# Ledger of designs, part 3: VH-VL binders against Protein broad-minded (TBC1D32)

Target 1, 124 residues: Protein broad-minded (TBC1D32), of Homo sapiens (Human) (q96nh3r1119to1242)
Amino acid sequence: GIHPVYFCSTHYIEMLLKAELPLVFSAFHMSGFAPSQICLQWITQCFWNYLDWIEICHYIATCVFLGPDYQVYICIAVFKHLQQDILQHTQTQDLQVFLKEEALHGFRVSDYFEYMEILEQNYR

## First folded at step 11 (VH-VL)

Design g1
Fold by ESMFold2, look of step 11:
Structure g1 (fold): chain C 124 residues (1-124), chain A 121 residues (1-121), chain B 106 residues (1-106)
Amino acid sequence: as target 1 above (124 residues)
Amino acid sequence: QLQLQESGPGLVKPSETLSLTCTVSGGSISSSNYYWSWIRQPPGKGLEWIGSIYYKGWTYYNPSLKSRVTISVDTSKNQFSLKLSSVTAADTAVYYCARLPIYGSYYFDYWGQGTLVTVSS
Amino acid sequence: EIVLTQSPATLSLSPGERATLSCRASQSVSSYLAWYQQKPGQAPRLLIYDASNRATGIPARFSGSGSGTDFTLTISSLEPEDFAVYYCQQYSRWLTFGGGTKVEIK
């Protein structure tokens, strides 16, 4: 199966999201849906069926050449990209379906390289 | 000094709507740092979170009560409210309003004194 | 829904004794657990957050431990003011409370 990375623990994902996007973090937990669970699904599937192929290649290359922590930084960048959509779906309570099936169309890893470098500098 | 105070009728008839208001003083309900919450405690029993609201009107409800609960906020009055529809004797409880920080851990750091609401004919 | 089961329901002890209160979750809540004290006629008061951190002004005789599904509140030497009801609360998925443990004088 897909390479689940033990180093990208639920704790680390939760800690970064709480620090960077606290309103998103709280909205997930108040809605009964842990954000780390969708992140682990994305990571274990290498974003298959979530991103187009070229973006999957960018994801893989970023993690291989810049380090495995970039798996987490990409997840945080995705949440940053989707913040308003997540807050809207939290109110309608179809958030899990949205994130698992449709949310990431149009997300580009390259749009967030500078942000992820800042995350690395602040949290590594 | 931040204070929360519950108000509303102490008696409600079965099948009617329970309605309570929490008035916030010594602080602003329009803070981006907090959710504003309702919790209840039947006499001699434990605590149950009913729901919480962000000042922009975003609500989060206990799934066991969600079909009967409405929480709303009135920022101009520095108040938030609870409506619980179709009440029965099982809804008799002390009702608390409480503040819940968004940053940090999601525990209730300030509580009102509580108000007993009895559901009886 | 995550169910928190507190045991024992009642703990009868004398001042100076150690109290050990258990809270078990039906699913992992990581360390997202708080403990409250409630005295008669009062609202609950926060004691412990994130499983083990004491809230401001809480005496050192109160300590929390555990992670995942099994959590413990310990009162190392009971004082007269410690005879009360104690509740755990999780905040991993929604917000739920345990049923409480009453600590009463023997």
Scores: ipSAE 0.436, ipTM 0.798, lowest interface PAE 2.8, mean pLDDT 87
Fold by ESMFold2, look of step 14:
Structure g1 (fold): chain C 124 residues (1-124), chain A 121 residues (1-121), chain B 106 residues (1-106)
Amino acid sequence: as target 1 above (124 residues)
Amino acid sequence: QLQLQESGPGLVKPSETLSLTCTVSGGSISSSNYYWSWIRQPPGKGLEWIGSIYYKGWTYYNPSLKSRVTISVDTSKNQFSLKLSSVTAADTAVYYCARLPIYGSYYFDYWGQGTLVTVSS
Amino acid sequence: EIVLTQSPATLSLSPGERATLSCRASQSVSSYLAWYQQKPGQAPRLLIYDASNRATGIPARFSGSGSGTDFTLTISSLEPEDFAVYYCQQYSRWLTFGGGTKVEIK
């Protein structure tokens, strides 16, 4: 990532996910899979395997202009986008495969700007 | 007041299936805020989580037991159930049903009284 | 996956003494740890959640501390009703219980 925030992001991801998406948070832990595992993979790869190029550019621009904490807010927005899919995949094997192999279809950074601003206001 | 009560046979023969039902009263099993869980405790030993179920039928199982366990719900009867297949003497235990909040920490906030199930060889 | 080791297995103390119970996790569970009390013939009762928060209705003499892999339950001054078995439980990855610590009268 852009800033030394991504290690601190592990705890921050857990905190935000528990507060914002408790059913998703529970699905991860009941399945034996930590949310930070997939978030770290997404962030360190700049979503290369998960978003098309234009959305990767939006991600980078968002973090550069709005701050590195937006790496976390984008992850929470992705979980919000995928909430129903995550809830259908409830075992470690199935949930891990889904999150690691599935493209983040339909996710666009711009669709979640307002939501991420609210996250920043509430949790900054 | 919310109450959970286990019911089922107290004696099961080896290789057969252990079947238990938990009846929930004073609250709805169809709540989006809770998982409904089974825990067991062999005599004189510690506690083991067996699995949990969300009212929509989504299950989460202890990986050590997953191949033998099925948990189901019947929302019309306000009940959930446990089936544990191919039992041996090692499955002799007190079986508890319990409630597990989703919105908070994943500790069991309400427990049934427990029922002893003996697997007699 | 995550094994919780409680020590000591038995703690022999007198009423009025301080009890200190240990729970160690095989890998970090952050603060995702609860403590339960179980008396003979009864279901477990929640005492502490998230490592340090007392559950509703639990007397102030019970306190929890720790994070990561090392956790402690403290009973500041034992009452006669406190002689029981105590279990820790983690909820970081699946749900796992420790083997218990029996607090018995000396």
Scores: ipSAE 0.466, ipTM 0.812, lowest interface PAE 2.7, mean pLDDT 88
Fold by ESMFold2, look of step 22:
Structure g1 (fold): chain C 124 residues (1-124), chain A 121 residues (1-121), chain B 106 residues (1-106)
Amino acid sequence: as target 1 above (124 residues)
Amino acid sequence: QLQLQESGPGLVKPSETLSLTCTVSGGSISSSNYYWSWIRQPPGKGLEWIGSIYYKGWTYYNPSLKSRVTISVDTSKNQFSLKLSSVTAADTAVYYCARLPIYGSYYFDYWGQGTLVTVSS
Amino acid sequence: EIVLTQSPATLSLSPGERATLSCRASQSVSSYLAWYQQKPGQAPRLLIYDASNRATGIPARFSGSGSGTDFTLTISSLEPEDFAVYYCQQYSRWLTFGGGTKVEIK
């Protein structure tokens, strides 16, 4: 079921983030906030209130057409997009507020499609 | 060969500020690969992470101590420092400075010798 | 805050015996767990990282296992130099240490 896949996906998110964006990964953990927790929130809500409707449609279509692993690749792409903002919000309260309450300003799935294809090729 | 050495007063009065400096030699504190950390160990007790600093000045603190802790870095002297305010006898401990890799796993790979700080009237 | 509880507090054994040390986390830390050895008057020394990987130069008699909340350090056959205090440390949320297990000669 989805519960066993969830535990596997959590580990996969952590490992991929550590490999691709190690400073972001360390900043999360040193601030007491596991990055997989926000990724779960985004994925579970289908990025509702975080992406524009058009981008939500792109997210859903990407996962349906290219496979559910793209849920993870989109999360990594979001972290790549927000890297400097994340590093500025290293404290738990600031980082959680930023990630849970801000729209993912300026993030578009289409801007990162080539990057996500590379992630698929390197890590799937 | 990297070495870390703690320095500072070994006796601090209650309610005052404990202040320590760690001098890094055999390597640069201005590395994008490491955090620089303080850990303490009360006599006969376990270890407690106090906090860590990135060379650009970004700090991360143990939430149990955050309200009393300031860690700073001086890249020109290759040093980082700890200040712990409003100390009590409970803050008596051996204080270690240590290096924490950003790449890899977050364990402390180099430790100073440690310095005992006693909080007493 | 993640609390690490180590048991037993003291383990009295003879050289050549097998030591089994437990570390339990108050919530899941995945595999983000390290083990250290500390001898009197010395700073801690890394033994195991990521729950099960031996650090460079650590003898094969040391092994770690577990994930999530329950972790074990095993010393397959105690050498005289292995009588020390052992600490676990998690790095999932902040960095915290367990209270330690003293392995002493019986």
Scores: ipSAE 0.416, ipTM 0.784, lowest interface PAE 3.0, mean pLDDT 87
Fold by ESMFold2, last read:
Parts: structure tokens; C-alpha cells; sequence
Structure g1 (fold): chain C 124 residues (1-124), chain A 121 residues (1-121), chain B 106 residues (1-106)
């Protein structure tokens, strides 16, 4: 079974990103980097090296109270937040380093609750 | 009806730069829905993706060719171009331009007729 | 890079026979695979996308199957116009084509 704070289906991440952020999705694949790889890294580490403490608490609470599929919705929200940075880093050829090694600047889980509720409504 | 047409010199000397232009007609190159791509096929051999460009100038290149390739777009002329530097006989091929949808699956849905470029002394 | 290996390199068959073409990826491409037909002197034509979806205007005798690393294009009953070269193409990581399978008249 899937642990309450983890969602293991990479197919679902790919489907949602393609539907919600097709330009970001295409930029990942055209750059030779599958977006599900970074999502699994974020989820497995509970965003420890990527979010500050308060936002990690929001992430955990959201997944515990609203369901494990919110792990995916939070990842999609992060991609939405970072859209321009992601597109820029595909051009400078350092996208994987950027996503794996740098904090998710300015991302707050609470800023995206309404968006994630819409994702749940449309895709759950 | 959308049409793509390659143009440029058919003969290029070794070590020089291969330059091709693709003219798009029956549609706009400035669409947020598509990448514009170059693919090549050496005589009697298979297909190789060279790279793709989004109308805002964002490029994606085959990593095996990246150091030698520049793709650019001129939206005012509804054209995009390929420059491949330091060519050798291995770069002799039919060169195609093609359209790649962003929404949906990433297959090439419209192709030019192709143009043979021969690299020889 | 993901390498696509097509087999057989050449498939010699008669009209009316069933053709089965294989494409194997060096690592999983999920269902991100397309099939093209190329006739002499022409650009490739899309047949199948996302492993199994027939492109618009493609006859029902063409079908695709597979996921992950192993993919198959099937032509249920060969017509004279089907003798051509067939390429698979993946779009999971960059864009890569297979080496082709030539379907020729026996």
C-alpha cells in the first residue's frame, strides 16, 4: 500500500503535469529530464532540503488531513510557482542541478490550497 | 493548409557551416502550441532529431550535436533556421523541417519535403 | 540517451499477410512512443502515437501496442502501398528514432 505521506505512481504525476502545465511538461522532456524524477525526490525527502520548517509542516498536515494524492498536487503547484525559472534553466542547461540543489524560493503551500482543491476536484 | 519548405545550399565544404531555412506557410510560426524542428536522415540510414525551437527563441538540442548547432526563428518572416558548424562528410543527409505539438504527444505532425545537403570538397 | 532497437531489420512478406514489427527501448519510455511510415523519396508519415492511438486518416489495419520497453506495430493484412520503411520514435527523454524496419515484397 501507499504510505499516507507518499504517492508512488509516476504515471499520475506525468498525466497531471501534462494536463495542467503543458509547456513545462514539454520543456522537461525536450531537455531529457522526466519531471517525475524530481517529484519523487521531493516527496521521499518530505521537501526537507527544499522548504523551510513551517512549509514542511503545512505539506505534512495537508497530506495527512486531505489525502496522499495531495503529495502530487503540491508538486504540480511547485511547478506552477517555478514555471519561469524552470523554462529559463532549460535554456542554461542546469535544470536538474537547480531543482535538486536549490530551495523552492517563495513557495508556500497555503498560497496554493485553492488551486490544489481544484486539482482534487478535476483529477482525483 | 500548413506547409513547410526547406531552402539553402545543397553543397557545403568540410569545416564550414551548413545553413538552412524553413519557410512556414498556411499557418503562423508564432503559435504557443508548437515547437519547430529540424531532423536529418543520412542517405540509406535512419532519422536523427537535431533540435527544436519555440517561437520566443527557446531551443532544445540533441545532446550529440549540441556543441555545433544553432536554431533560430524570425517571426516577421515566418521562418526558422538551422546552422550546423564544422561539418564533415558524416553530416551529409536529407534535412527536414517539421512541426512538433506542445499539447498532446511529441510526434512530428507536419514535415517539409526535405533537402539533400552534401558535404564534400 | 534512450536507444531504440527495431527488429527485424527487413521483413519480407506478401500482400495479404500480417506484419509484426518490434521496437525495444534501452530504458522505459512509458507509452511515449510513435510509429512512422516512410516511402521512398517522401518524408515520414505518422501512423501511431502514444504507443496505441491511430493517427487521423490511418487505416484500421495499422495497430500499435506495448508500454515501457517493448512495443509492436501490427499491420493485419498488407496492402501494396504498405511496403515501406517503418520507424519508431520515443519522446520520454529528448527525441530518438529507431533504426527502421523495411517491409518488402517477398
Amino acid sequence: as target 1 above (124 residues)
Amino acid sequence: QLQLQESGPGLVKPSETLSLTCTVSGGSISSSNYYWSWIRQPPGKGLEWIGSIYYKGWTYYNPSLKSRVTISVDTSKNQFSLKLSSVTAADTAVYYCARLPIYGSYYFDYWGQGTLVTVSS
Amino acid sequence: EIVLTQSPATLSLSPGERATLSCRASQSVSSYLAWYQQKPGQAPRLLIYDASNRATGIPARFSGSGSGTDFTLTISSLEPEDFAVYYCQQYSRWLTFGGGTKVEIK
Scores: ipSAE 0.548, ipTM 0.838, lowest interface PAE 2.1, mean pLDDT 89
Fold by OpenDDE, fold request of step 15:
Structure g1 (fold): chain C 124 residues (1-124), chain A 121 residues (1-121), chain B 106 residues (1-106)
Amino acid sequence: as target 1 above (124 residues)
Amino acid sequence: QLQLQESGPGLVKPSETLSLTCTVSGGSISSSNYYWSWIRQPPGKGLEWIGSIYYKGWTYYNPSLKSRVTISVDTSKNQFSLKLSSVTAADTAVYYCARLPIYGSYYFDYWGQGTLVTVSS
Amino acid sequence: EIVLTQSPATLSLSPGERATLSCRASQSVSSYLAWYQQKPGQAPRLLIYDASNRATGIPARFSGSGSGTDFTLTISSLEPEDFAVYYCQQYSRWLTFGGGTKVEIK
């Protein structure tokens, strides 16, 4: 079974994504899979093979110092970073492969600190 | 005042391509708030979602039909279209175009009157 | 794929009676469920969305309830114009419809 912490994160991810990135949220639902599945994969693997080592360290440090909820905020930030690519891959019908198998090129945790703070203020 | 109207041939031969167009009036298809969708209903049967398109050209298809379906949009004409290739008798149905909101609730709030397409030799 | 099973297939009632229609999902769809009414020769009409929200212009006698896998559409007191086929539709994973329930006059 899924750990209770991950289960709670699933609902939180769904809620935030729906509110913050409605086009991305709809892309998942209309493509037949849940965004939380992708997020859980990222989180469970600590973004290994998705982010470079420096960004993984930033991710871990952020979660340690600011709290575990930031793992959700980072996932939302990643979706924001990938929004255009996500929508393009819905057109090419390979969204799931794109999200599961390709690295998150160009994503920097530090670029989204302000955004994540806003998420925390609005949803915590 | 939003209205959707399906148009196209009512008869298609087996193995050919079914082509339909939906004309939207009373509102712009270039709205960021909606998808534009095709749904079909075989005679005496239930409803089946075919696919949806955003005005920027992003498409979503029913996985059971995606290999044969192409949906396109023409913002200049306020229209969107459906092409279904390699049709068989199983594709005989009333075809509806409909509007679908993007904000978390993906129901169909406005429908065309539907057009019957019969696949027969 | 999420399969929606509607029951009963046919419901025979008289005007003024209460109608209870069921829609069961093969897996959880949260509250991502809509109900439609379809009369012969017409397009479906949206009744309920998000499991329990009544669409604009829909009479108060129509109500939806449920979450997860089990949903119910209730017509508190049937009017003559309510005899039709009713479909549920989920929008959790892709978009799928139930097989429909025909509400016919006894």
Scores: ipSAE 0.847, ipTM 0.929, lowest interface PAE 0.6, mean pLDDT 95

